# Ledger of designs, part 23: VH-VL binders against Vacuolar protein-sorting-associated protein 25 (vps25)

Target 1, 194 residues: Vacuolar protein-sorting-associated protein 25 (vps25), of Dictyostelium discoideum (Social amoeba) (q55gd9)
Amino acid sequence: MSNQVFQFPPYYHKEPFFTIQPILNTRKKQFQMWQDLILQYCRYYKIYELDINESIKSNSVLFNNEKINRKLSREALKSIIDDIIENGFAEWVDKEKEKEKEKDKDNNNNNRVLIMWRKPDEWASLIYKWVADCGLLNTVLTVWEIQNGDDSKKQEFHQLNTTILMKSLKVLEKQSKCQTFSQDENVGVKFFSI
Short names: E, the ipSAE of ESMFold2; O, the ipSAE of OpenDDE; V2, 0.75 times the mean of E and O plus 0.25 times the DockQ between their complexes.

## First folded at step 16 (VH-VL; framework fv_pozelimab)

Design u1 (from s4 with heavy chain Y100I; at its last read DockQ between E and O 0.89; V2 from the best seeds 0.86)
Fold by ESMFold2, look of step 16:
Structure u1 (fold): chain C 194 residues (1-194), chain A 124 residues (1-124), chain B 107 residues (1-107)
Amino acid sequence: as target 1 above (194 residues)
Amino acid sequence: QVQLQESGPGLVKPSETLSLTCTVSGGSISWYYWTWIRQPPGKGLEWIGYIYYKGETEYNPSLKSRATISVDTSKNQFSLKLSSVTAADTAVYYCAREEIYKNPHGWSDAFDIWGQGTLVTVSS
Amino acid sequence: AIQMTQSPSSLSASVGDRVTITCRASQGIRNYLGWYQQKPGKAPKLLIYAASSLQSGVPSRFAGRGSGTDFTLTISSLQPEDFATYYCLQDYNYPWTFGQGTKVEIK
């Protein structure tokens, strides 16, 4: 939706960036740089999920620099994603099949990953501020209105992934700042003044 | 052309905190690792530590208890604070940019751009 | 920490001489070694990275060799602008460490 393309960092054009580094101290920096790149790229294009197999198959520009003929291997990408998950910025979409992972390296269910460049508590703060600023405290909204309604068009959480939005609302519920409930085929939310 | 310039007080009293700022011009601080290195007069070079522009740091263990490196991306600057200084901390302090180079076995790091250096004297 | 020992600590040479400086690491560092040149009152300047790769803009009379623990910097025909102190640096493990330096002086 942007009228310009994502500006890749200088290290995206360094050949060794695309090969998992053999010494641990360099690998730590490499993984930090990949995390930073992935999160910023996904934020720029509003990408909340990555499909690893499809990214590799399609030669996604995020992981494939054609100008220098370098591409992450599938194994390298999975290792980087595992690190991002450990740091709390991503999670596997199909977690319940995780138990067979230790025995079988060819686990095809570790394929789709949820990307959280903002954590749920940060999203929660943005949503609550917007509700307050718009005079919507003590009224009922739907989850759909928050992510897709005309009133949220200017907000970064417009079209936010539903899983992340629900996690964010749960943060607010624990703070007694909202209450969610079922409404028709949607979830309703009432936000409270504090 | 990217240029680095150190700034800060040239004289610091013992037990006080040495504070230096490196200003990046002609380019952005973003996406790079940035390093402080010092050189006591007439002696060799000592690596102090680095910062990634997002805040990740690593320090020389000899200085870790006293050194803090920070970054302010809005000012295109990074800085060094060294607490509880003694005469042994008298040195020329350099800031430098870390760059990635192809190594036959992986990736090498080197300092491709250095500041001019600033002498800090610790004296009563 | 990995100690880097340079030899000699200083040397005297004439313009046109072939000069060789050695650097020894206290443990194996593969080829994770750089060479820097420093003139009085100036910041160091990168010459060689990855033990043997020449930095852009550095004259071809500079050559690096070695791997593991033993490394050399050779200047094939010393020029007036080459009188300086030379440092090796390992980038294998933190803390990164420099050799103590080799001062190349005019005879």
Scores: ipSAE 0.821, ipTM 0.918, lowest interface PAE 0.7, mean pLDDT 91
Fold by OpenDDE, look of step 16:
Structure u1 (fold): chain C 194 residues (1-194), chain A 124 residues (1-124), chain B 107 residues (1-107)
Amino acid sequence: as target 1 above (194 residues)
Amino acid sequence: QVQLQESGPGLVKPSETLSLTCTVSGGSISWYYWTWIRQPPGKGLEWIGYIYYKGETEYNPSLKSRATISVDTSKNQFSLKLSSVTAADTAVYYCAREEIYKNPHGWSDAFDIWGQGTLVTVSS
Amino acid sequence: AIQMTQSPSSLSASVGDRVTITCRASQGIRNYLGWYQQKPGKAPKLLIYAASSLQSGVPSRFAGRGSGTDFTLTISSLQPEDFATYYCLQDYNYPWTFGQGTKVEIK
């Protein structure tokens, strides 16, 4: 993992960026920018899950800029995350917890969100292409090998979140490009040539 | 210092497609909104549309059906295509960078960096 | 679209004069208004943003005022380099729209 520090965009240093804009069109732009920033940040550090409450409490650098003394409120972050979810780049980890979130705003366990800087179909395409390029079609791979194998180290999906990976494999199954099956404490995947 | 430069043909025939490119130098195209603006000779300014470096666009409704703005991050460029041009499309075309400024009510958007502009004449 | 109406379309003034340009919006735009200066053959230059904030590097003789629908740009003491065309721009709602411009000419 590159010891390099994420370079924040110029607008990260703008005070108004941390206040929800009252004008709809400006807010739309703001939310696009936050989505991009969050996705790029998560992509850079391979973060697949965010806890909203923890992020706020810990003063995450992503949502708290100490240099300009600005930070997102929990409500603001929630609104941004909701927008990201609507755009298909995130989902709540526990759907049942969403209902509980309204009841207990202070519960750190109720505000976990899965971040997907690529959609499952995009990951599916990348994985299938890799399998094809490696000549592994009509062979069996484990989910672990896809995530952690030496052969996938140079791939963007290396160490991909299991939930996202499984969603991606389901996309391929629907396309008749693979079949998943249970294997000893793991999931096997057979990829098919079309 | 960030600089913008428009490039493309200065003459386009009616019904053809106008194509321009804005090249960003001295800085990255990343993280910014980029805009096209035009000015007919001796007339005022008209906002055409913008593109975020990730590809999101907004267009002036008056031109939406004909205008396409695209971005190439690898070349540090963004482009404008305007189809089915007429004499009314004769103008100096500017590319510009949007910047965010704080105001008491939130933020204001403004164009802080401009290209020099390029004249495009529509003529048979 | 929000219409921006500038007045006057043109004016003649002398060096040292106080010049005032007005811009009216067809609807309320709060303070989401910018002012630009354009010299012949050149691109516009940002002078004022958020109705009254001076862009960095712009002389203090330039001042913007107003909120809602009525806005003004004032040059307290006109300098030789200030002879140009000025435009207001609303950034309240898309499409962004410019005023028709005000040409400041030498008397």
Scores: ipSAE 0.889, ipTM 0.958, lowest interface PAE 0.5, mean pLDDT 95
ESMFold2 (binder alone), look of step 16: mean pLDDT 94; pTM 0.954
ESMFold2, look of step 18: ipSAE 0.818; ipTM 0.916
ESMFold2 (binder alone), look of step 18: mean pLDDT 93; pTM 0.954
OpenDDE, look of step 18: ipSAE 0.885; ipTM 0.957
ESMFold2, fold request of step 21: ipSAE 0.812, 0.809, 0.805; ipTM 0.916, 0.919, 0.917
ESMFold2 (binder alone), fold request of step 21: mean pLDDT 93, 94, 94; pTM 0.953, 0.953, 0.954
OpenDDE, fold request of step 21: ipSAE 0.883, 0.884, 0.885; ipTM 0.957, 0.958, 0.958
ESMFold2, last read: ipSAE 0.804, 0.813, 0.800; ipTM 0.912, 0.920, 0.908
ESMFold2 (binder alone), last read: mean pLDDT 94, 93, 94; pTM 0.954, 0.953, 0.954
OpenDDE, last read: ipSAE 0.885, 0.885, 0.884; ipTM 0.958, 0.958, 0.958

Design u2 (from s4 with heavy chain Y100F; at its last look DockQ between E and O 0.89; V2 from the best seeds 0.85)
Fold by OpenDDE, look of step 16:
Structure u2 (fold): chain C 194 residues (1-194), chain A 124 residues (1-124), chain B 107 residues (1-107)
Amino acid sequence: as target 1 above (194 residues)
Amino acid sequence: QVQLQESGPGLVKPSETLSLTCTVSGGSISWYYWTWIRQPPGKGLEWIGYIYYKGETEYNPSLKSRATISVDTSKNQFSLKLSSVTAADTAVYYCAREEFYKNPHGWSDAFDIWGQGTLVTVSS
Amino acid sequence: AIQMTQSPSSLSASVGDRVTITCRASQGIRNYLGWYQQKPGKAPKLLIYAASSLQSGVPSRFAGRGSGTDFTLTISSLQPEDFATYYCLQDYNYPWTFGQGTKVEIK
């Protein structure tokens, strides 16, 4: 991972950005901006999961700007996350836990969200293109090799979250571009030429 | 210092498509909303629409069916296309940067940086 | 769309005069109103945002007031460089709409 520090956008330093806007059109912009910021931040640091409660309690720099003494409330963050989910760039890690989060707000396990700065079909396309470019069609790869192999180090999907990767591979399966199978303690994938 | 400059043909024939580009210099197009505004000769200002650098757009309903705003982050540019033009589309076209400001009730939007504007005349 | 009506459409004044321009919205827009100055052949310039906040670098002789539907721009002492056309803009709801403008001319 790069030792470089993420450069926050200019609006990150504006107080109103951290308060849910009452005007609908302004709120729409605000939520677009938060979505973009969250996705870019997560992309930069390869963060695939966020815990809402932990983020608030730990005063995550993403949601707490100490320089201007502003931070998102838990409710605000939740609303933003809900919007991101609606837009297809996130999902709750455990749907069953979502039902329980209303019962126990302090349970960090009930507030985990999977962040996807790319949708599964987009990842699928990138992975398939890489396999094709590398001449690996009609060969077998493991999920581990895709995630952690030397050949994928320069690819955006390097170290991709397993859940997201599996979703992406399912997309390719539906397209008859690959087949997944169990291989020992791992998953094998055979990619097919079109 | 961030500067904006409009470019494109100054003359367009009726029924054709008006095409303009705004070039951002002195700063990145990233993280901002960018807007097109026009002004017919001797008349007031009309908001056309905006684009976020990631591609999200909003248009004036009066122009929505004909207007397309796009962005090219690699070139640090955003563009306006207006189809099926008539004499009524003759105007000075401005590109502008949208900035956000604190107000007591929330968040105010305004245009803090403008291009110099470019005249587009629709004529046969 | 929200209609913005400015008054007057034009006025004549002398250097040193107090000038007041009004803008009325067709519906309540709270304080989501900006004021712009435009000189001939130039792009508009932001003067005031949020109905009453002065943009950085704008002289203090400019003042904005109002909320809801009625707004005013006041120039306390008109300077030679203030002869221009002024526009209000509502940013409360899309589409954003401008007033028709007020031309301040030399008497």
Scores: ipSAE 0.887, ipTM 0.956, lowest interface PAE 0.5, mean pLDDT 95
Fold by ESMFold2, look of step 16:
Structure u2 (fold): chain C 194 residues (1-194), chain A 124 residues (1-124), chain B 107 residues (1-107)
Amino acid sequence: as target 1 above (194 residues)
Amino acid sequence: QVQLQESGPGLVKPSETLSLTCTVSGGSISWYYWTWIRQPPGKGLEWIGYIYYKGETEYNPSLKSRATISVDTSKNQFSLKLSSVTAADTAVYYCAREEFYKNPHGWSDAFDIWGQGTLVTVSS
Amino acid sequence: AIQMTQSPSSLSASVGDRVTITCRASQGIRNYLGWYQQKPGKAPKLLIYAASSLQSGVPSRFAGRGSGTDFTLTISSLQPEDFATYYCLQDYNYPWTFGQGTKVEIK
């Protein structure tokens, strides 16, 4: 493994952090602390999606502290994720074909969540700057080249989640800074100087 | 090991703004809630408000219209501004770190580390 | 706001005495109460959290009791370093509020 691992905050090692607090004012602080931890952990490891059920079943280290024998319940994690969604840092993605194959009554079976530890408009700015700096304005790139190409290997958006990348390109389209189009099995994009 | 130190002017004129900074040393400001508390001479303690290092705040309603707490993580500092001061704002001002502890009902908060305090006198 | 009322306001005691300080909340706060010690010219120091839990490094002669609205701090055998002012603090709801303090003086 790498020589560097995510350094958990001190409060991750305190037992009460893992139990949903009954007092509203304390719970708001607890949920702020969980949001901060989840977003920073996911940023560190470049995690863009979480599966709630798999996180609990696999005893993910993010939600299960073995040293103090404490873990979030599924219900607690769900509540924390709902709060992160309400604050605009996450979205349900259960409408993908993998989740949307379930029965009609399971449309509210929310399990997989997109984590936006950096917002699409911020990603958009990074991508546009890179395109401009590389002299690629007014040329056509593929979405694959942006997220996986050799020229983007040192960029923060290298291997960016496709859903977030498309949201980011939509921000730029709205600003008239690019236009996307279908290209067989891929998506092409042309960036404009304006 | 973590130490807090208040700094700022000790004398402030009425109607002006009191400005204080708390510098955190021996540890990081990150991941904690940080609080300002004051104590008028010879009197008890009054909670002013807190800030999370990412910016979330809460204020005593009695001071909310005049108080602003802010944080600068790059300097490992948080600060208090209190506008339109009067003689009633003369006090020793403390900064403190919040820590939480196991409680049979959940978690309890307490102030485990305090600065030394700085006296601010409001006088013309 | 939740008012915290301490009694007595002050007391005089001798080394070795048993001292009891009370704190009363204006409404139920379960056990969300801390006790702090403050010596002249110094910042307060945490003694007790969650009504009865002793902070690390605090001598066992300090004991907290109570829940709901009525709380006590007891010093079982007063030592010279215990002459100070003691404050309770509720952490149940904002704004957090301190009691007015109890000054423990040498007799």
Scores: ipSAE 0.796, ipTM 0.907, lowest interface PAE 0.8, mean pLDDT 90
ESMFold2 (binder alone), look of step 16: mean pLDDT 94; pTM 0.953

Design u3 (from u1 with heavy chain K54R; at its last look DockQ between E and O 0.82; V2 from the best seeds 0.84)
Fold by ESMFold2, look of step 18:
Structure u3 (fold): chain C 194 residues (1-194), chain A 124 residues (1-124), chain B 107 residues (1-107)
Amino acid sequence: as target 1 above (194 residues)
Amino acid sequence: QVQLQESGPGLVKPSETLSLTCTVSGGSISWYYWTWIRQPPGKGLEWIGYIYYRGETEYNPSLKSRATISVDTSKNQFSLKLSSVTAADTAVYYCAREEIYKNPHGWSDAFDIWGQGTLVTVSS
Amino acid sequence: AIQMTQSPSSLSASVGDRVTITCRASQGIRNYLGWYQQKPGKAPKLLIYAASSLQSGVPSRFAGRGSGTDFTLTISSLQPEDFATYYCLQDYNYPWTFGQGTKVEIK
């Protein structure tokens, strides 16, 4: 077991970091620093989803520095998350019916965010490389074996969020590098040689 | 304590590229904005631009077409390249660390740590 | 770019004197102004940030005032180590710009 904790950057201990900056050039720096912090914190703890309301309500240490008595407001956090989404490192969690509602932003109220500190094409490359390195090309694996199996325990994608994993396999399918199919209660996947 | 040290050639020929490196010691380059500033002999200071350790840059418009700032976190270094130099580019070049300070309107930036400076002369 | 104009360009003073240096911005910069001291052959050193806030380790004889376009740095009792060139810097908008400097010399 590891007893290490995430080491916060020096700017996490600067009071004005927690208030949205009025000068646009400074706000751009602030939002970049928050994106960097959020992605690295989530990578460290393998956090794939954030709940904005719960994070604020619970005084999550990511957004609330008790030592200096400063925390992000809900509106500040939402603005920062919107920027991370625009940069392609996060997305709102939607249901299939919510995809149709997403065309009309006026009716959309977003709270849960999928955090992609690695994008699906990067995860796809890691998974394919592992399959090739283990001599598993042209054999059938289950999605469960990739995500939770003993052979993947040392890989960064071990226990990867299922939504991100399926997006990553879809990237490989579009490249003709794998094919997925249903097998009983599981999804099977066969990876092909290039 | 954190220290900054500029290094590079002291003499550069006209039309060539000036290349300088700032080495960070006694601390990490990570999580900070890093800046280049220059001072022609006997003259005032000119802000060149900055880099965030993850790669975001901003440049003085007067130098933007010729200047490139880069970072190598594995070496704890950041660098300046200035192309097509002339005698007007002769200066002492400083690297500096940006730090965040409390301001009644929010956040101020200031340079809390500077390198000692290195003179670069542009001459035939 | 925002032009920063310092006054005077130079001055001569004796130890113990009170000196005042002025910095004027070509447009409003609120209080986004710093003051730096530079001794010959050395890098600049931060004295004042946010127009009036004293940097850690800087003696209380240094005081910054002003907002908007007009700013001053005052040294209430000049010491031998204060003979240097002083620069203001605006951090309001890019490019960040320095004043041309004020040299404080021994009379």
Scores: ipSAE 0.809, ipTM 0.916, lowest interface PAE 0.7, mean pLDDT 91
Fold by OpenDDE, look of step 16:
Structure u3 (fold): chain C 194 residues (1-194), chain A 124 residues (1-124), chain B 107 residues (1-107)
Amino acid sequence: as target 1 above (194 residues)
Amino acid sequence: QVQLQESGPGLVKPSETLSLTCTVSGGSISWYYWTWIRQPPGKGLEWIGYIYYRGETEYNPSLKSRATISVDTSKNQFSLKLSSVTAADTAVYYCAREEIYKNPHGWSDAFDIWGQGTLVTVSS
Amino acid sequence: AIQMTQSPSSLSASVGDRVTITCRASQGIRNYLGWYQQKPGKAPKLLIYAASSLQSGVPSRFAGRGSGTDFTLTISSLQPEDFATYYCLQDYNYPWTFGQGTKVEIK
């Protein structure tokens, strides 16, 4: 899959798609479409973090279509990302950086966003189901084993971002379905049968 | 070439639920907005609502309480359910694809592909 | 909802005639208007989008004009295949709304 190229949607080749629409209802559609495109693209390449400034400066194919000579402005991308955050599919990597981004627009470190094509509760459900299906309930797993283990290779959460994974495990903890604990330089997780 | 085809019962009893399906062929349902439109016999057209292939919907307020549009990407189709039907719901029902067009002032939406339509009669 | 009013409701014309149909919106919709042609027993067909842009494959005798609240569809020289019902559609705001239609009949 690593050598396969993401197939962009037809509207990616429409010029107006790259200009923030002035009509509210049209803008709503536009932002829904961008959210979907960004999430699907990130899902396809297992990208969990985006840098807004870097994406613009590097002319990322996601936001720059050379075939039609259109690209998103930084401000447009920022607005789209803000909407994605409001919808719960993204968050700033560093909240403190959010406060500073207005001061230093050219600082790439101030514009990093965590992308979640699934919400933590959805990931939690997938992980717990996998653990149950594998007969691993009431056993201890490491976060590393969940992310990188051979048994999880066929799972969507394979190589899941650590921040997202930890958020997901917290959801399960609240449900009394697991308990996390420190184990050396890693985190252990015991999953419980309910 | 993308084609749309409506299917469902042509006769529905009052107070029952009208159920139609639009099957997309010659292309994927993915990445598009899909719409239902109806036309009572001898009358004009009425927009019912749309669905994005991911499931987001918008409905005509006149039908919002009764209309449900759903999508099944695995079957490459989307559906319309209209509950508590009356004689006023008798119409030819069309499914259509929305397309984005360049507009000097933004982007325009239009229906570039239509199904042939299917007549649904509400009668006891 | 935005109301779209077409005029006339019907007209009779001959082949070769210039035909003009008007659509008025109850409020400003800029150029977010489309025109559709519908023949008996058939689905509507897109003719014009964005008030004045001709859809691919549509003959050049069709022309759309207007912005704001007043729009026109003109057929410069009516052909036999143009006898149909025409509808305007605003895509400015939901719910999208159609005009009541204009039936172009043979004289």
Scores: ipSAE 0.889, ipTM 0.958, lowest interface PAE 0.5, mean pLDDT 95
ESMFold2, look of step 16: ipSAE 0.807; ipTM 0.912
ESMFold2 (binder alone), look of step 16: mean pLDDT 93; pTM 0.953
ESMFold2 (binder alone), look of step 18: mean pLDDT 93; pTM 0.952
OpenDDE, look of step 18: ipSAE 0.887; ipTM 0.958

